# VH-VL binders against o27280, part 319

Target 1, 266 residues: o27280
Amino acid sequence: MDSMNVPEVLEIKRIVEESESVKTFIFSWDFRREVRPGQFVMVWDFRDEKPMSVSLIDPVRSEIGISIRRVGEFTDRVHGLSEGDLLGIRGPYGRGFELMGRDILLVGGGIGMAPLAALADEATARGMRVDALVAARTADELLFLDRLEAAGVNISTCTDDGSCGFKGFAHERLLTLEENHDMAAVCGPEPMMFQVMRILDERDVPAQLSLERYMKCAVGICGQCCLDDTGFRVCAEGPVFWSQELSRVREFGRYRRDPAGRRVPW
Short names: E, the ipSAE of ESMFold2; O, the ipSAE of OpenDDE; V2, 0.75 times the mean of E and O plus 0.25 times the DockQ between their complexes.

## First folded at step 11 (VH-VL)

Design Z58 (framework fv_libevitug; at its last fold request DockQ between E and O 0.69; V2 from the best seeds 0.79)
Fold by OpenDDE, fold request of step 14:
Structure Z58 (fold): chain C 266 residues (1-266), chain A 123 residues (1-123), chain B 110 residues (1-110)
Amino acid sequence: as target 1 above (266 residues)
Amino acid sequence: QVQLQQSGPGLVKPSQTLSLTCAISGDSVSSDSAAWNWIRQSPSRGLEWLGRTYYTSKWYNEYAVSVKSRITINPDTSKNQFSLQLNSVTPEDTAVYYCAREYPRDYYGMDVWGQGTLVTVSS
Amino acid sequence: QSVLTQPPSASGTPGQRVTISCSGSSSNIGDYYVYWYQQLPGTAPKLLIYGNDRRPSGVPDRFSGSKSGTSASLAITGLQAEDEADYYCQSYDNSLSGYVFGGGTKLTVL
């Protein structure tokens, strides 16, 4: 194992309030170490450890950002932290997104926009045209809109309640968009990703999707994040998968394994 | 336009101290975003990183293990330069020495180099 | 002797595509960014590729970098006479706590 498996205790430099339920924690980063959009880090609050996607990669400021949604005890504790407080960070881990072509479509739902925001920054920096379909339940849950706009991303929004943009789900909005892209990157609720993937496949648009599973070791040892049938480890072979890979994963969009290994429907 | 101008003697006797300076123009040695490196090149050892100095609220130095016991890199904010001091030199220290800047725009790649200084260690 | 391994030489004719490999390990290329430098005869190295596959301003798009696992590669398409130079890969090694270079590849344009 590499030394990266030992959590580095880092000071929270800044906290960005993205929404009522989402905060971005910013840390200093040594950019000799590679970090790619789509990769995740293990965040340790000295009591528990959870995988979190990297949502900001800023070599100019020598910073990375981790966006965390408040969803349970661990994230409640983390959300209670202030600038100057400490967290343990180890990683990054996993396979990140690959960029190809000139035009890219990003489809994100909720906190799924976190890794896509980082990808958007990279894509725009590389001179790519970036279209982003940003989905959320309500307008106040739409993430990173100002950031994406500032980066030159063409944004389309959709909300379940119609409070902003298209009223409906991401895949429904996608059906109304006729333009094809060289590639797509997708991250959000798995049912959303499943529907989006189907549409993209029908359109012959190469797509990468980021999965979320229960992770323990993050280094492909414990097998807690193994996907049924394929044996894919989300922490090692993922979390970013090509649509062709996910087509082989029967549980995708249907169920996940809980910490006890039991099937839990989406 | 950032430029690095090297200066120092090209001949050093064994057991003496090799001393070089790298003058910076177009940037500051105390820039929070840059790191300042010394690298040497020889036919036998190729390119070899020796160390770097950089400022982030305070000064930091990192040295290659191979020369750590003999090397000192010092910034001089008053002259906007940084220096290399390598003690107890031997003929194995004969090389072309370069100073170089790391810059965040280039993911801290060494984007600006000095002209190089051949330093020969000989009695 | 170099931590990163490069072929000592490569060659091509004008217009051809040439590839220069750089092999490392999990302690360097595996986890750290790769950089490429071009060194023309009698000159200092020049940054050619940074962050694995990014080109600094002024570097032609016929130069490209890639990284996979513990190996990196520099590709030059449309080879030109002016490309004749030494090329070096560079990364960071956590076991050595320092930057490491490849042994360099002498590219000859025939």
Scores: ipSAE 0.914, ipTM 0.949, lowest interface PAE 0.5, mean pLDDT 95
Fold by ESMFold2, look of step 13:
Structure Z58 (fold): chain C 266 residues (1-266), chain A 123 residues (1-123), chain B 110 residues (1-110)
Amino acid sequence: as target 1 above (266 residues)
Amino acid sequence: QVQLQQSGPGLVKPSQTLSLTCAISGDSVSSDSAAWNWIRQSPSRGLEWLGRTYYTSKWYNEYAVSVKSRITINPDTSKNQFSLQLNSVTPEDTAVYYCAREYPRDYYGMDVWGQGTLVTVSS
Amino acid sequence: QSVLTQPPSASGTPGQRVTISCSGSSSNIGDYYVYWYQQLPGTAPKLLIYGNDRRPSGVPDRFSGSKSGTSASLAITGLQAEDEADYYCQSYDNSLSGYVFGGGTKLTVL
C-alpha cells in the first residue's frame, strides 16, 4: 500500500553549534539498524522534508548526528528548534562510502565535510591513516577541525579568502599535497568535486564522490534524483559514486536540475 | 576479564517454572553500555534468542515474541546477577540455556557467554 | 524453520578458503547488521564477526565477513583442523522485534 517509508518521530537529544550557519542535531539511534558514512536521512519538520547527510555515527553512545546548514526556509525552521523538540526521520538511504587500503584522503568543502567526518571516525577506528583537506570560503566556515584532530586525522585547510591555511580552492591545495593514498572520498560543491576528481584520476587514486540532487521519495520511485544520460538515481545508486561511474555522467560538474526539471548552471 | 557463571536446576516438570541465574564477574549488571541476554539451543530449534535486559537511566526488557507471555528476565544489582524465569514449560522447552553479555549493546554482538545449562523438561 | 538460512554443512581441506552463506530478508539482514559465532563441540558460542565485517580482538584475520543485499557470508582462509565447528549467523529482525539466528553450518575439515 504505502510506497514510501514513514518517518519516525524522534526527540532532539542535543544540538551542537558547529559554526554561525551550521548546527548538528543529535538523536538516540538503535544501532541494530545499519548506518554507513555517506548515507542520508530525510528530515521532516512536519511541513516539508529534505535529505541530510549523517555526520555522527556513535554506536557506543547510541547517537546519530545530522549536520544542517541554514540556507533557506526549511533549514531556518529547523535551526529554530531546541533540545527536546521533535523531528521526523526516515532512512537511512543510499549507498555509503566503501573503505579500502590503509591510507585515505578526505576532501571536503563546506557542509560536505559532514559525511566525511563520519567516515573519518570509521577509518580511524579501522586503523587507517587519514589525511583530510578541509575547505571553505572563510575560516569561520571550516567544519569539524577539532573533532578531526582529536581523532588523529592529519588536517590541511584552505579558504577562498586566505583567512586560514592555503589561500585558494580545494583542488589548488590538493596539487601541493602528497600523492600516496590508496583511496579518496570527496564531498562538497559539485564544481569543486569535478576539479578534485580530475586530479585524483590523473594520480590513479580511486575516488568516491557524494552527489547532491533534489529528492522527493528517497527510495528510487519518483525519478526526481536522476542523472542525465545514465539513469542513475542519486537516492538509490548513490549518493556516493566511484569516479569511474561518474565518468559516464555528462552533467557532473556542468549543470544541475531544479525541482521543476530545468537545467541550471553550477 | 568478564566471566558469566550459570546456575540452576537441570530438571523441571511440565507446567512448572524454569529458573536460571547468571552471575557476573568483571563487569556490572547495571553497566550503562551493556545488555544481558538469554539464549537457548536444542537440536530441533538451534540457537534461539529469548530476551535481554539492560539499564539506561532505568531498566528495559525485550523478549522474543515466541516466549513473551511466559518469560521474565530480572537483574539483581546487589548480587550482580540476572535471572531467567520461563513459566508453564513443556518438553519443547528442553534445551541448553546460555546467558550472554552484549557490550556495547546493539552493534557489538554477544561477546561473553556463560558455560550453558542443560534443562530437561520431563514428566 | 530458522529465519536466517544457512547450508547445514560445509567442508574443506587444510589451507583452503571456505565460505558459509546466510540468507535473510529486508526485515533482518537487509537493514540490520550481521554477526557470526563459532561453536566448538561441547562449548558455548564465541563471537567471530560483528557489524557485518569487523573482528573482535583475538579472532585471527583469516576469518572475515561480508554482506550483500539480504545475504551475508563468512569466509575462512588458510583452513585449519581447529576450525572444525558449527558456525551461526545472527541479526535483528524488525518484524519479530528481536534477535534471530541462522540454523547453523557444521564445518568439517577433511
Scores: ipSAE 0.746, ipTM 0.882, lowest interface PAE 0.8, mean pLDDT 89
Fold by ESMFold2-Fast, scan of step 11:
Structure Z58 (fold): chain C 266 residues (1-266), chain A 123 residues (1-123), chain B 110 residues (1-110)
Amino acid sequence: as target 1 above (266 residues)
Amino acid sequence: QVQLQQSGPGLVKPSQTLSLTCAISGDSVSSDSAAWNWIRQSPSRGLEWLGRTYYTSKWYNEYAVSVKSRITINPDTSKNQFSLQLNSVTPEDTAVYYCAREYPRDYYGMDVWGQGTLVTVSS
Amino acid sequence: QSVLTQPPSASGTPGQRVTISCSGSSSNIGDYYVYWYQQLPGTAPKLLIYGNDRRPSGVPDRFSGSKSGTSASLAITGLQAEDEADYYCQSYDNSLSGYVFGGGTKLTVL
């Protein structure tokens, strides 16, 4: 028996509205069970189950948080819930981020800031210097800025439309930032992550990237995962990968897969 | 600053009840961030966790499966202490018994321990 | 025998690095945090490491913890005579619904 594979019905303790489209659902958690930034849980609304990254890990308050963007039927139903309502949670699953060195760069796009917010808390608690580049399409989609500031993080922002901070994409902003980090962690849309990875590779900064598409592979749901034409297979790995592994994956940043497993351009 | 003081008899006859008390100073037994543990140590079995009690909105008790049928851990908020009762003791229950605090509970481990009480079970 | 496996003894000389292992399974260390305790003769155990690799205030940085998969390690650098003690790992075991300890390692400083 493995309790990590059985959903536990938990009461929603608190809901934080992060933006018009994003809410963080907070639950009591038994912190004898390990939860690491970069891991995810399966959220069950008693009809469908979806993987969601852990965005808050607070052992002092005995709380975890799960940030959910409203994008479809499942997430619309979950967004309709209130404090005191119940959700099934199982996990955590997947390989979390590893920390090394004295300073870290976080690069997050949209909801990709969710797992990075949890990582920022851990890195800060370990005495690391944390710089965060927070990217979104518009100013109202920038997430976790107050939380990052409260944690002592040095924040840079960019928006596609120029409504806050640098006008442009995350990789364009990154080119204007100084290169002096022991490592980086990146999470967001794959095209953004691919461009950021290339820049970090040129700067010899080791990076870890979190890929939502591989969360189910980490729990064995899709069986064997093949990332590209070179035959690289992921088994019980992810969603977090080192940049040197992803640089060899032809699909990363170029293609996605439909439900039948066929390549579809971004 | 937080101290745990243990008291109770050092000799118990087989089949009787072992009873120990842990008095708390510098913290409250009903602190919602704490948990209060009993652990024992013997040469043959090493360190064994026996159980814990803690308060959130109500009291919770958790007991090790090996002793669950014989053990009771009771908090007493008026005296700021918690006790251990272990029924139907045998010579295998001979051990040094410790009380210990987790604070905050779960993640942070057992940060404060009592002095220990040697309990010998013999006729 | 203990649920978590430690070597029964370890030794080193002053200034040396010593590592003590703790091996478990998926029902304990694989999914749950690891703690380490130091016990000097005639005293209660003292918390040395919590949360796999965190030190309480007052514990020297010569002591560090790590965890990988179902195993954990305690490392002591710059070994000193006063480090001679018994060391115990602890985790939670889901199948037993309770905390479990390793069998202990007696560290001798030569």
Scores: ipSAE 0.806, ipTM 0.915, lowest interface PAE 0.6, mean pLDDT 88
OpenDDE, second read of step 12: ipSAE 0.907; ipTM 0.944
ESMFold2 (binder alone), look of step 13: mean pLDDT 94; pTM 0.955
OpenDDE, look of step 13: ipSAE 0.905; ipTM 0.943
ESMFold2, fold request of step 14: ipSAE 0.738, 0.663, 0.736; ipTM 0.881, 0.853, 0.884
ESMFold2 (binder alone), fold request of step 14: mean pLDDT 94, 94, 94; pTM 0.956, 0.955, 0.954
OpenDDE, fold request of step 14: ipSAE 0.910, 0.911; ipTM 0.948, 0.949

Design Z59 (framework fv_libevitug)
Fold by ESMFold2-Fast, scan of step 11:
Structure Z59 (fold): chain C 266 residues (1-266), chain A 123 residues (1-123), chain B 110 residues (1-110)
Amino acid sequence: as target 1 above (266 residues)
Amino acid sequence: QVQLQQSGPGLVKPSQTLSLTCAISGDSVSSDSAAWNWIRQSPSRGLEWLGRTYYTSKWYNEYAVSVKSRITINPDTSKNQFSLQLNSVTPEDTAVYYCAREYPRDYYGMDVWGQGTLVTVSS
Amino acid sequence: QSVLTQPPSASGTPGQRVTISCSGSSSNIGTYYVYWYQQLPGTAPKLLIYGNDRRPSGVPDRFSGSKSGTSASLAITGLQAEDEADYYCQSYDNSLSGYVFGGGTKLTVL
């Protein structure tokens, strides 16, 4: 086993179709090497390399899983692969989630449930009470419900169109749920995460949030960073941040940046 | 309940081969989730991992660099055991030798240990 | 010489908290899981902690592990007389392509 900065070429052991747009690619992994929920790997298809969150951590089977949503040329090519095909994997990288207390609330939107599914497995294995609010635009875009149920997680669903569970947004559903949790973990679209963070802050629930756009910063490659009105550029090791850290980032949940660094509203 | 029982001579002369066997009950040496380790312990070197063997679709052996040139760990599925051979021994090989299981391998550490065998290398 | 560094001894009185450190590098603890073993006199080592901070069934919650960067710690709260033993950390080292142990810490309960 070599440096984490050198890709290891691994065979795709199994592919799980999570939805029409999401697949989980499963690889054998040497679990002497540490991997934590919230961390990501760089996936290399021998043309391009992209960061992907680890969605399955299974030391019993010696497997990791990487869930990939089909959104462009790279992910289209990867989705076209079959069991037995090869991909380069390097990492893991970034901050993982930290667990504290006896109970945790998970709030996930779309593909943001991927790192939270791995976290749910760890939290339940540690004997924590796990409540998950799983949000998506429609019922067929809700991810990992079977895995969460198998892990003993208490599940609430929320769809924008009302096709499954609560009709509305994640933060609207959260207002109707039990207030007491020792911590929360949140991953999904930034506007959703911002609204959820506000509610958790009012309830004095410490939260960790996972921001995909900061994955390159975690490996020492500076990507698109937030600009603070105090005149300094914020580029911190991610992708997981405590809510207190994000409360000082003005653009969080309000706008993103294009490749030229210009503000683009959500 | 899984048990590991060690056997082999407690005295070996310098330059000869040290040979120990670990008999397994309650599990299979070819269990695809397990790995089977040899570790030794001496006052001068402390705990020292020597190597392991395990089966998935085929057998794999991994050995510590310090002994790699003179060590062989050999599984025997018919007897449900695995052995250690260490060639060209010196007094520095005097130690208590343990066999141990990882289950599941890699992540979970060495959960079951044999009773230990004191091997003295002396003329 | 041990690849992982532990203090050779530690001590405490019943009821107190004791911490045993284990220090390594990026080739071992910085990249790989840490394990802790308890060895009572005349016995084989017993797995106490795996996966940095997980306890096997039967290990009291008084024992906990932690890891930060290239270092790990074993904490024992509510120290009891029967905790008097040798404690060893273990990890994997990619430069040596093998498991490595700390030198051991002899814990005395005063």
Scores: ipSAE 0.727, ipTM 0.874, lowest interface PAE 1.0, mean pLDDT 88

Design Z6 (framework fv_libevitug)
Fold by ESMFold2-Fast, scan of step 11:
Structure Z6 (fold): chain C 266 residues (1-266), chain A 123 residues (1-123), chain B 110 residues (1-110)
Amino acid sequence: as target 1 above (266 residues)
Amino acid sequence: QVQLQQSGPGLVKPSQTLSLTCAISGDSVSSYSAAWNWIRQSPSRGLEWLGRTYYTSKWYNEYAVSVKSRITINPDTSKNQFSLQLNSVTPEDTAVYYCAREYPRDYYGMDVWGQGTLVTVSS
Amino acid sequence: QSVLTQPPSASGTPGQRVTISCSGSSSNIGSYYVYWYQQLPGTAPKLLIYGNDRRPSGVPDRFSGSKSGTSASLAITGLQAEDEADYYCQSYDNSLSGYVFGGGTKLTVL
């Protein structure tokens, strides 16, 4: 616990350009420390600290990867860094994905494919059959297709503009896919996850969903991570929740919170 | 197949240095992904990790706090082996000593072990 | 006075399920992977479980590991006479900056 709360200053070993707006930063990692797909770390640039999902877990190379989308001042600064530069990393934090059964469906939207790419690697290493539905606005924004192919994942794509795969939204594409999976894992925008969850619930497929909510504290003591009706703290009880846990949350898929804590519709 | 073969004396006098060697076949002592451990086992203390050595861009050594002041683990790339030296031994150092590999390092545990060497510290 | 606590003994009959516990703290099992080793009399320990719940090639699926909070368990289903051995858990402890082992559990097949 002490070492999980103290940032380690790590050297950026390699940077992978995933798209025009997404980079994966790769660090050496001591794999005596547990890290699971679905967990996050706090990334510290010596000014601000922000939570980022773990997107690569590679014990053979002793590396972790953290995928970061460029969305504001902090991420702009981090995107400006080069191999050899230093960042503070603490964690990992949060509940990771659990794997069950023989067959898993992954449904990812945009940067939500990052934690699912790590999960795909683990599921295939465990001998599971993995089907992935990768969704984005355009073909250029589809993430991790090469990694998923290399892992032996059966890939379906959809884009809003039809530039790759099915033309439409993730839940529309899901309706055309096979129904027999032992479990599913879903990560992306909340409205997408809500629609996907409804379909999986109708099919009696247990699903885990990862919430990318605004977080201010990795130790689970700040109110910014809380959900409305359940009191779950994303950094303590999440970010991964079973669909049965989320079906009772009034806020899920309907509202988000701005930095002042006010309800904002999607 | 990777094998570890241990050699060294079975009897050491108190205050002297215990020296053991672990010869590696089927892998390289400088393999980036490996770590090379010494572990001992006694009825009174059970299994006790002593330390490890491994290579990335340079050699790293990690030692258990209980022996840190007396222990050295040295790789030898020309002979493809690593050794244990434990100084100022006492009867409490009497144990079966094992060398063991982690591969890949850290996550996968100690997948290959030497045969063990019983070391008795007695006058 | 091991850092990780195991029961000193466990027993079962052929075909039964037996579990062996390993209890630690936030400085070890709570943050670090757990490993299990089987030691037959007169032999070196053999890796049985790594990464909390994964089996090396050649380990039968009747052996399984689990971890919850600061505790881990090894489960053996369909117990066989050849499973009679000492079992050790292992993790890393950040306060000691080193690997730590449990005190071991002698499993007797009755």
Scores: ipSAE 0.685, ipTM 0.858, lowest interface PAE 1.0, mean pLDDT 88

Design Z60 (framework fv_libevitug)
Fold by ESMFold2-Fast, scan of step 11:
Formats: structure tokens, sequence, C-alpha cells
Structure Z60 (fold): chain C 266 residues (1-266), chain A 123 residues (1-123), chain B 110 residues (1-110)
């Protein structure tokens, strides 16, 4: 039996409050088991199970971190937990980010900075130059700025309301930045990712983008794991896709799926 | 800077207990980030991992299934060393035995090895 | 017999590229990190590659590792006489709950 399909009950070792609505839960991890930035785990609170991206990969301390935004009943319960409490973890699952070249641009929106923070750590450890564009609605929702700065990342910020950095959206800020990157990685709301992808394509920068919407189907046969016109299963073939793959998906950036599988405009 | 020095008998009779010691300098056997391994090498079986010991808040021991019933790996913090005890040896246990460190453990592999001890099991 | 499969021998001439394969299954290489070790005659193994494709400090960049699915490879570019040695891959196997090694590849520099 593959033990990665059975949740392992782990103790919450440390909790970091990233913002009023986001916490990072840190666990001891057996780093003989491969885990890569862009992969996710299933988090089980003994009532419900939800996919969460890995936001910290620290083999030196033997720790992984999982950053969770408070958005509903499950995440409200998990946010109520303390150091020493238990959660079930299984995985990791999915295709992680691939690093190529010497210079990388990270573009993250809101909680989408979580998998990109782990990627920033790996890229800097590989000797790459890392530039990050961190976007949010307000200054209070900008995530991981201290971690990125500590890692030596060059940071640009933008907020919709202008409370920190550039006033505007990620793609508007990107247009004001010089292109000098071998690749990019993007994670955030799909409308943001779509606009960013278009600009990177015009600049001939290969980009990888992480889609969160179908991760509820980690191992099963499930319609919500399929992309519209390619048949890709996010949990099996994603959640990270190259921009060339996503440019073939009519649904990306335009439609989402509700729990019943219906197309709903963004 | 970190060195592992092995000691123990090179000849052991069948049915007896093989006992080897690995003395550590430049690091602590109770170092939170390290794991301490025993590996053997023979022409018939190649490289074979036997087990490891490591400390976080308490000691953990892991043993290979092939030797689990006969093996004990024991850390000694007072002497800064760890030992291998292998019971009921047979000629099939003839091999070069190595101790090795993982640091940091798990991800980084076995970065420092002892010199090796040839153990012959023969009457 | 070894759990991971390597060719028993490989050879090349100085300056050539040589690749050594290591084949496993979903219970080992497919889910767990791969390591590579070099062993010179009469010495203990020396770590060359960890974490599939990372080099420890002091290992020349002409040594590189890669992993795809249930297989891994060690590549040596600009082959030198000093590279003549035995090479071993290692991973973890969850069905055996322990580390596993390849059978080793004897590299001869002609």
Amino acid sequence: as target 1 above (266 residues)
Amino acid sequence: QVQLQQSGPGLVKPSQTLSLTCAISGDSVSSDSAAWNWIRQSPSRGLEWLGRTYYTSKWYNEYAVSVKSRITINPDTSKNQFSLQLNSVTPEDTAVYYCAREYPRDYYGMDVWGQGTLVTVSS
Amino acid sequence: QSVLTQPPSASGTPGQRVTISCSGSSSNIGSWYVYWYQQLPGTAPKLLIYGNDRRPSGVPDRFSGSKSGTSASLAITGLQAEDEADYYCQSYDNSLSGYVFGGGTKLTVL
C-alpha cells in the first residue's frame, strides 16, 4: 500500500500569523519523501479534507509549511487550532514548478504567494536571481514580504487601493517593469493570471501558472479536475501548467466551474 | 571537520554477536539535524543499509527489514558515539561495515563516512 | 540482488560524456529523492548528488543528476581519468521502510 494515500496524523509544531486572514501551519516532515514547490497536500481536520499548497519546504529544519486563508467552515476550524494540536496530512500531490535558466520572475496575488514563497527559497538556493511582484487588494493582504526579503528576493508590490507600492493591478505594474527573466511563475486569482500570462507571452518569457480550482480531486475520477477543451486533470497533470498549455484552454481566465460542474463567468 | 572513527573486531564466530562502534568528532551524536547510519558492503549483496538512529526531542531508531530481528543501533551521548550490535551472525554477514552521517538528515544524503571495518564471520 | 537496477559497467574516453542509469519503481524512485555516490578503490563511498539533482560543496559541476518517473541518471561531462570508480544510486523504498541502493556501475576511463 502506497502510504501517501493514507493521511498521517501530524502535530502542529509552529503557527505563523501571516495576516489577519492567513496562517502558516508548520509540521515536521520526512524529507526522504520528495516534495517540490507547486505541489499540494490534503489537510484533514477529522471532519473534512481540503487541498492546500505547500508554502514552506525546509529540509534543514525538517519542516513543511501550509498556508491557509480563512474563507469558510473548514478553514475557520483550522484557524482555531493551536501549536500541539493534530491534523491529518496526505500527499504531496501534483506537478510542481520546474526551474530553468538564471533569472526568474514570481507574480503572486493574495494567497497565491504561498506556493511562490516556497519556490523563491528553492530558486535562491540554486543561485538564481529572483524578482517578485506581490499583489493584493490592500497593504494588509500582501503576504510573505519578510520571507522574500530575508531570502534576498527583489520585491515590487502593488495594491488595488494604492496603500502599498504601485496603485493598480498586477498586470498594470508588470507593464512598468523591465523584462530580463529566463522564466516566470504565476499564482493568484485566474483573471490576474490570465492578464499576466498575456504580457509574458508577448515578451517571449516562458511562464508556469498554478491553478487551485480543481485540487479537490487528488486521486479520484472527478469532472471538476478536467480542463475545458484539453481534458487535463489538474490533480493528475497540474496544478502547475506552462503558459503554452493554458493558452489552449478556452475556460482559463474566462469561466470557472461550480460544485455541480456548470460554467460560471469570472 | 567532522570525522567518524570505527572500531570493533574483524573476526566473529558464527552464532555470536557482532559489535562495532563509531566515534564522532566535530559533531554531537544528539545533534538535532543529524542521523547516524550503519551500512554494509559485500560482493554478493552490494551496498545494504542496516539502520539509523537520530535525536529530536527523543531518540528514534529505524532498521532494515532484512536484519530487524537481530539488530540494535545504540547512541551513547557520554562517549559521543553510536554502536551496531548484530546478533546470531552467519557467514552471510561477512562484509565491510561503514558508519555514516546524514546532515541535515533525510534530504541531504550521507555526507561523512567512517573508514570501514572488514568483518569476517568464520569458524 | 539490488532493488534499484544499474548497468554493471560503463566506459568512456577523456573529454567524453557518460551517463549512468538507475531504474526503480513507484515505491522508491517514483516518490522519493535519489542520491549518487562515488567509490574509489579501497575507500568509503563519497556523496556526489543529493535531492535528485543537487551537488554538495566541492563536487565539480561536470557531475549532474536527473530524475524522470521511476528512473534516475548520473551524467559526467568532460570525463577525466580520476573519474574511474564505482558509482551507486540510492533512494528510499516505502514498501521496505528503508534506504535501498543500486548494484553499482564500474566506470572505466579508456
Scores: ipSAE 0.734, ipTM 0.881, lowest interface PAE 1.0, mean pLDDT 88

